# Designs tried in a protein design chat: VHH binders against q89az9. Part 11

Target 1, 320 residues: q89az9
Amino acid sequence: MNLNGEQKSAVLLALVGIDKAIEILKELSIQEIENIAKCMSYMDVISSITADLVLSEFCNEVRINKDQNISFINNNFIISLLKKVLGEHHAVLLLDKFKNQKNISDNIKKLNLINPEKIVSLIKGEHPQIIATILIYLNRNHAANILSYFEDNLSLDIIRRIANFSSLKKLGQEEFVKIIDNLINKYQNSMLNQQGIVTAVELLKLIKRDQETKILTKMFSSDKVLAKRIKTKMLEFSDIINLDDVYIRRLIKVFPLYELSEIMKVEKEEFKKKFYKNMSLENTNLIKNYCSKKIFISNDLIQKKRNNLLNSVKKILYNS
Short names: E, the ipSAE of ESMFold2; O, the ipSAE of OpenDDE; V2, 0.75 times the mean of E and O plus 0.25 times the DockQ between their complexes.

## First folded at step 4 (VHH)

Design p01 (framework vhh_7pa5_2; at its last look DockQ between E and O 0.58; V2 from the best seeds 0.00; counts 0 for: pae E 17.0 > 2)
Fold by ESMFold2, look of step 5:
Structure p01 (fold): chain B 320 residues (1-320), chain A 123 residues (1-123)
Amino acid sequence: as target 1 above (320 residues)
Amino acid sequence: QVQLVESGGGMVQPGGSLRLSCAASGFTFSDYAMSWVRRAPGKGPEWVSTISGSGGSTSYADSVKGRFTISRDNAKNTLYLQMNSLKPEDTALYYCAKDSYDAFEILSQLDYWGQGTQVTVSS
């Protein structure tokens, strides 16, 4: 077993029972008590195997009976122990500190799973020290990706703050918990709102087309923003040819010409003509030259590229 | 020992400008980053802007970027905030703060701030 001394002590104190644990803790420094309590707060379940291993080591040192009961460490155990050793006031303060540290750890795991671009959107308006503190707790590669989105002036300030970071103070830890919780909540609300739109679109696609049109028309009259978001999300690739030229010109500015060429090679002449009239002669000739080449493109790859183009169109329409 | 005295607040029409000043004493001003923090009616403190000790690096909250300019004069131990294109939502009590490398201490420790200078943007 790869337990360090503090972890072994935490297991032993849980197994000995609260009365004996109090006697032992009174002989330790405040720092040692904090370290052991931290270990206990992160322990979810003590298996009988782990308990036996720790008891066996202890018995070899002091020759005691290893037939003690298996127990679970939980908040009630920790609360009772700390209240009896430190008094209620100090116990409450210490327990809040450990709860905050666990909350930070759990939420950092969630943040490590979120796309870096989305995290940037959530944090770019925060104070540089808050950004720096978040990045310190994240995985190195994840933090590096996030940092790359900031302009040089801000990136330099963030790096300086990371280099000088020592630890969160007690009051700062409470505020960091609130900030991290708020970020997670904002992300979750964004995902729920996106899912709501997706759900509405799927339901509308299942309804008869006449009723679909009536609902969207009424919605446009009463809630224009929502109606636009739903209509844009419902857009199909075949609808692109019917867009106003202004949107095609904006699409051409944003979408890679090479990928557009690959799509154009497979598409009908009417689709190509819609784009050609909205681009320079130089770019038109480049695409026509590409289309003249004998190039094989798999159906799966073409569909992915068509979806990428459609998504770019949706972004342009949503932002208009 | 740290003394921070804000001035330059007042009443301004939307779109107007103000320049805030903060006179600092009781510490080596040029060694520390400085920040502006504001408290709008009914809201908690909000970070506005930070400038490095040398003045070479600045940063701003998204709500004020492009409209506000932070600066400092290390010879006069004075921090400035030039506020242009003021909006009603900029109405707040503006505080000068000695920035530490822990922003939570700045936002939570009232003894790092002066009493502030009121900025009111109203039609």
Scores: ipSAE 0.000, ipTM 0.259, lowest interface PAE 17.0, mean pLDDT 75
Fold by ESMFold2-Fast, scan of step 4:
Structure p01 (fold): chain B 320 residues (1-320), chain A 123 residues (1-123)
Amino acid sequence: as target 1 above (320 residues)
Amino acid sequence: QVQLVESGGGMVQPGGSLRLSCAASGFTFSDYAMSWVRRAPGKGPEWVSTISGSGGSTSYADSVKGRFTISRDNAKNTLYLQMNSLKPEDTALYYCAKDSYDAFEILSQLDYWGQGTQVTVSS
């Protein structure tokens, strides 16, 4: 059980029975009623164990007469309760508001799990006011990372809009739910497209080398974009040592010497020899000097540096 | 009633230029930021550019940055979009929109368009 005070209050009200719940709610402020109703709208069913745990926590302060007909918080119970306390019209409006807020909350949680770079690709075409509204609902760190991808003038515009933000009204909440749903759907579709490429790569790695080569060669002539995506995905760090010296020399010219030194600290002698063969004596000595120092590099950091090198190789080979 | 009338579109070859205009009426033009938004065939609306009420601040979508210039003439209640180095991807109906800090007001404008002005970039 991980219930907050408002959720525990909702469970207790359900267990008290509708008549007594009405009496209790009438003693509360409109804001307090809204908070409890919001929790109720998120809790369609409560287990007897959860109900018993909530009751036990209040055993010294609250002596509740159970209504055996009210065991679960469900839509019918919530509607009946709010209707009698607030009146039918206000109860309907409040339930609609909470449904929209629940959908926003659930989808915002999903967006907070998505990589900032991916979110930027999905929202960069949106009006700055829509971008600002999305960022307001995201975790502050996540929103800040997303904002960092926009150029200075657009970032300034977005921050001004955030500073001038007021709460979304009912119609705005409905439209915002649609926007967030569309973003989640676009993300899911992009993930499906990526999975297709991954599957193709896995299959190509399992077939005979001759057949793989023939398929890729034909693909380069008929669909260069697809061929490039697949070939890029197939390239692994272990392939770098097998590259022609020409590509190693190009890589050395564009890849930071310090980062290369960090990688060389951990790599096998065969890998080092391949690069040293294609470097000036001066640069070779600089790297060897760094490798001789007792410097600890975390495994996570070295993998990040390896990925940076691999990405530089991909850029050189497939030119984008 | 707010009224916005777009003009200046047409057919142009890749690399060409066009200048769009938007005549505004029914509100104090200089008090509001203005935006250009486009809708390509089969796609949703894409924001292009925004200019502050005074004209002192501008922002652009990455896809048009360095190629398009938004400007305004508050004395004539007119918004402009100078489009240079046009690409086939710029083919769309172009609309001007009155800015707002209310997301719903922006979205409602995007659902209800004026006539717009058609830009077609083809070889």
Scores: ipSAE 0.392, ipTM 0.831, lowest interface PAE 2.8, mean pLDDT 78
Fold by OpenDDE, look of step 5:
Structure p01 (fold): chain B 320 residues (1-320), chain A 123 residues (1-123)
Amino acid sequence: as target 1 above (320 residues)
Amino acid sequence: QVQLVESGGGMVQPGGSLRLSCAASGFTFSDYAMSWVRRAPGKGPEWVSTISGSGGSTSYADSVKGRFTISRDNAKNTLYLQMNSLKPEDTALYYCAKDSYDAFEILSQLDYWGQGTQVTVSS
């Protein structure tokens, strides 16, 4: 069995019940109680196999009859036990400590899985002390990668803070938990929102056009931002020819003419006309001259340029 | 006892400028980094800028970078924040804060913050 003594003790205490556990704990030091309680706090479910093994080992050593008790550790049991043994105040403090530590650990695990660039985007606006604290808890390689994205002065300050770091006090732990929870939530929300929008767009593309229009119209009245996001996401390259000329004019002002020329070389006359109508004769002639040249562009490159144009259009529409 | 008193806030139009001051007492001013933080209505505290004890190192939030300048006069125990090109988004109560290497003291203990000075950017 790969459990250490404290873990075994935790299992046994859970199995013998609160009343017997209290009697046992009265014989232990405060430190021992804390250690065992910590172990218990990290245990959610004790498997029957584990329980049997621990009990068997115990029975063999002490020759006590096997008690069939509940083989799970719940928060209520731990709380009751600690309150009875240590008093309510001390028990609460200890439990809070364990809870905070666990929360920190869990959130750090999540942060370690997020790419460095995204982490930087999440934390770059935080106080340097917060950044330093986060980096201290992260995997070293991950922290180093993240640190590399910061400017020299900020990096220096962060490293200085790390070097002077001792430990998180209780209040600090609580605050830190809140901060990292918030960061994780921001990350998750961003991901969910993105996925949600994609899903919404997919669904909207599958429903009847009249229904789509109704839904979006109503959405614009209640949540303009969301509606704009969805509408812009739904926009396809083929929709550009149907846009109001005002947007085409804006597009022409910001989109590189040479890239537009490359796109036009492979596009239909209708597309060309839409743009020619909204640009100068000079620029029109430039594009026409380019189109007359025997230049080969790969399909992949053309698609990329189309996407660039589409993205520019989307940006214009979103900001309108 | 640490005492921080902010001043210099007011109402300005977009594009305007303000200079905030913070008078510090109750500690060796030059031994500590100092920070500006702000709190907008309905929002949590936002870090704005930090300056080292000696004044040799400064850092800024991206939102204020290039527009705000933090400085200090250790002889006068005073922290400054020059705010240029102000935007409506800069509207907040601005606090001076004593920095610490102790984790989260600057954020969790209000006693390390001053009373704040109100900055309102509005047309």
Scores: ipSAE 0.140, ipTM 0.647, lowest interface PAE 1.7, mean pLDDT 82
ESMFold2 (binder alone), look of step 5: mean pLDDT 81; pTM 0.820

Design p02 (framework vhh_7pa5_2; at its last look DockQ between E and O 0.01; V2 from the best seeds 0.00; counts 0 for: pae E 22.0 > 2, unsure alone 64.1 < 65, placed apart)
Fold by OpenDDE, look of step 5:
Structure p02 (fold): chain B 320 residues (1-320), chain A 123 residues (1-123)
Amino acid sequence: as target 1 above (320 residues)
Amino acid sequence: QVQLVESGGGMVQPGGSLRLSCAASGFTFSDYAMSWVRRAPGKGPEWVSTISGSGDSTSYADSVKGRFTISRDNAKNTLYLQMNSLKPEDTALYYCAKDSYDAFEILSQLDYWGQGTQVTVSS
């Protein structure tokens, strides 16, 4: 069992119930009580195995009445326990502290998973102190990457603030939680919008083509940006051969020739012809030479390359 | 004693412009970042803009970005806020604030606030 003493104590207190827990806590310092309570607040579910292990260990030291019900650590139990031991006022303060800390921790975990560039876009309009605070809580490498996107003078200010950072007071914690929540919500909303577009595209692909065309045409008149996004998203790899040659020419200029060669190796002759007519004889010969080689490329890799090509096309079309 | 005195507020029509000033005293002005914050009726305080001690770095709330410009004259110990394209939503009491590097309260990171200057945008 890899639980530390505080965690074991937390489990034990939950198992013995409030009345016995109070008696135990009376023998502990305030700091110990706070530490244990913190552990309890972070514990959602105690497995039966964990409970048994802790109980067995405890039974070896103390005789426990066999009739005791195993109680799950829940918020009500923690609140009741702390109120009885520390008083209502102190208990509430402590619980709020734990709640805020947990909230910050959870949100920071989410932020650590977001691309640095996206994080910058989310936080660039915040007060430098807020930026500094966020960076303090993030993983160091992640924070460093994010910091690299800021101007030198702003970076200096941020670092200065970080260097002078002591701790978040209670009020600061509350405010910080709100700020982070807002940032996460903004991010999530952006993601939801993307999902919405995907859903819309899926639906449009399922309806009659005439109806699809009507809907998109009307959409272009009212919301050109949205219509472009949807049309771009609807584009499939198989549609590339039907594109105007002007777009193929643009594509060839920006897409790596070696990747194109890899794709062409597995594509139909019609696809090849579409590109050959729009590229130099030199490049055509390079691709043909590559295609003649016995090189194995995995299906996954090919699909990835296809996606890259498609994304390049989409970018060209969107900006046209 | 730190003193901040705001001026330049008034009533303007939508689309109008105002320039706020803040006279600072009682501390080394150039050593501290300065901020503008505002409080609209019935709302909590809102951060508007911050400028570094040297004046080389500026930041803005999204709500004012592109419309407001923060600047400072360290020789005169004065902070400025140029407000263009004003909107009714910009109606608020505007405060000059000294940033603190020593304490973290997001809005409380502002050690000292002035008395404020009223900006009213109305047709």
Scores: ipSAE 0.132, ipTM 0.621, lowest interface PAE 2.5, mean pLDDT 82
Fold by ESMFold2-Fast, scan of step 4:
Structure p02 (fold): chain B 320 residues (1-320), chain A 123 residues (1-123)
Amino acid sequence: as target 1 above (320 residues)
Amino acid sequence: QVQLVESGGGMVQPGGSLRLSCAASGFTFSDYAMSWVRRAPGKGPEWVSTISGSGDSTSYADSVKGRFTISRDNAKNTLYLQMNSLKPEDTALYYCAKDSYDAFEILSQLDYWGQGTQVTVSS
């Protein structure tokens, strides 16, 4: 773990206990106390290994049980410590400030887990300054991926705003927390809506084929968007062999030949013939040559390759 | 002190055009980028377009790109939005806003904007 001085101080103060921590903090400036308290507010659990590393830098004589994780989220510890050192009024103001910063940090962690394409759909209507502010707080790789979805002129505007960014003021932090919370809520609601589609697909798979076909045909006439979403979710790998040759030819042009050859090594003859019928003799011979080799491919890798092929099929069939 | 007065809205049929104006006072207009933001019924604010203080750089939301043109007249302290090929989805209250590199200043404008100018696209 790479801890800075403030983070190491926070860990040490938690480990020595409240009475000793108060004594130490009374010797520090208000600014130093604020920095340490900020670090404490963002720490939920301290591992025994991290605690040992911090203690070894400041006190090599102290021993910690390595089977324990130290809970740092005891609200009473931080509150009691700050109130006794700074007084109730100042402590309340600092805790309110840290609560807002912690909420931003927690929600940014959630945004870093969300697919970049989905984040773009949620934020593209926001003012460029708000987009820039969000990207500043995200992981650099994640932010770069999100930025790549915007047009050149907007991307230029956003980068210019990032270059001129300083920091959020307290009132701006409060408003920004609301925006981030709303984005997380929109994402969660989108996932709940997708569960409805999953349920519809499950029910359609359980009814008679004739009834399923009738329902889907009528749905394409009245709600084409919904019909496409349901059809996309219903498509399975076993359906690929039943596609029209036109789609197989399009798939072969887009999907990597080597990756296709890996899939072909484990597939049934009917599947192979469907593809060979729709490709050049040269490419057919390359795949057949690969399939004749005694190369072991793990079940997990094959399933990943099959999913890649299925996703390419979905893009071809339901491409907008 | 800062005053922004939007005008030029109205009712128009799909495919029609409207030109919005924003008269600015209380600050050095040419020193600041300006933006158009809209709020549709039952929805939150959506950014539409931004223009630099000099007018040399512009950016647009994907939903309006190629249909709307933002411009400004620094001598008259006026911001414009030329809206072409209007769609029912463009129906909203349109606001102009003074730009800032301070996110708080942008966010605070979202709460304290005036009545704006209403654009209704219907047949």
Scores: ipSAE 0.352, ipTM 0.808, lowest interface PAE 3.3, mean pLDDT 78
Fold by ESMFold2, look of step 5:
Structure p02 (fold): chain B 320 residues (1-320), chain A 123 residues (1-123)
Amino acid sequence: as target 1 above (320 residues)
Amino acid sequence: QVQLVESGGGMVQPGGSLRLSCAASGFTFSDYAMSWVRRAPGKGPEWVSTISGSGDSTSYADSVKGRFTISRDNAKNTLYLQMNSLKPEDTALYYCAKDSYDAFEILSQLDYWGQGTQVTVSS
């Protein structure tokens, strides 16, 4: 076990009992008491192995009752100790401070592990001040990656708020804890729903086409949002030609023209005509000129480009 | 922008008839298949009938086959549903829909085309 001195002190104070812990704490500075209390608030459980290790180290210097094994530290022990040393009011204020800091620290660790693009989807609907506060607590590289996903005007507003940020006050900490908890819950639900949708799509692709269609139409009647998500996830490249022209026009505005030209070179004339009717004469001529060239594209490369186009279509349909 | 306006609903007794109309604007009407969809009280939407853009192909739900006739007038950009031998089970809010793909796509866009026209079959 690799405990620092403050952690060893926290374990030892728990083991010596409250009366002796009070005597020890009264000889410490407020900062030292704060550091030890912080360590104790993070230690939910002390194993008998950990307690014995710390006691063994201490017994080289002082006699301690080795029959005392405790496996548990909690806030009630800390509260009782601090109330007796500092007085009830001051102890309560100190413990509230650490409780909020611990909750924020734990949830920030979770947020730093979440993919930047997923965090963007979770927070893009939040007020810019909330977004700025979250980014302040995240790792700098992580926050920079997240910020890069926002449009320029929003990014400017967020950076301005970060620059003007000083600190969270006690009341602001309570609200921030609630906001972070709700975001973590939203993330967990989103990940479970995403995994379930992937599984449902895999199962639907394995059954007969007629049964697939019947299930999806009934699902639309009972849960339109879920049905749209499943239909979008099931979309295949061959379905693109059957889309309404409005979606094709939006796709052309978003998808790189050069990659579209490479895809068009290998596709049937029906596919090409669908796109040509929805683009400018200038762009149509550029694509036709590219298609007339004798260029060889590997099967692997063209399949990747087809997948990129399909993914762009899925994004447009999901947001429509 | 695309607009579809349903009309012709009303109160009828069982065995009676009604003719529903749907005025279409904002798109080339003859290029698209058109459908009727209904929503009975307390139930989800149910596909009723579809007609091709040219009007030469029609399809009906089993519950209405032989009693309902879908038609269109491409010169007037109007879709029709002739409903004969009406039953209490036909009581519903009736919508028309522009069909670009299949029945699933029609159902997915039903909420955006209007309030529909009420048909009530009661003694």
Scores: ipSAE 0.000, ipTM 0.087, lowest interface PAE 22.0, mean pLDDT 74
ESMFold2 (binder alone), look of step 5: mean pLDDT 80; pTM 0.807

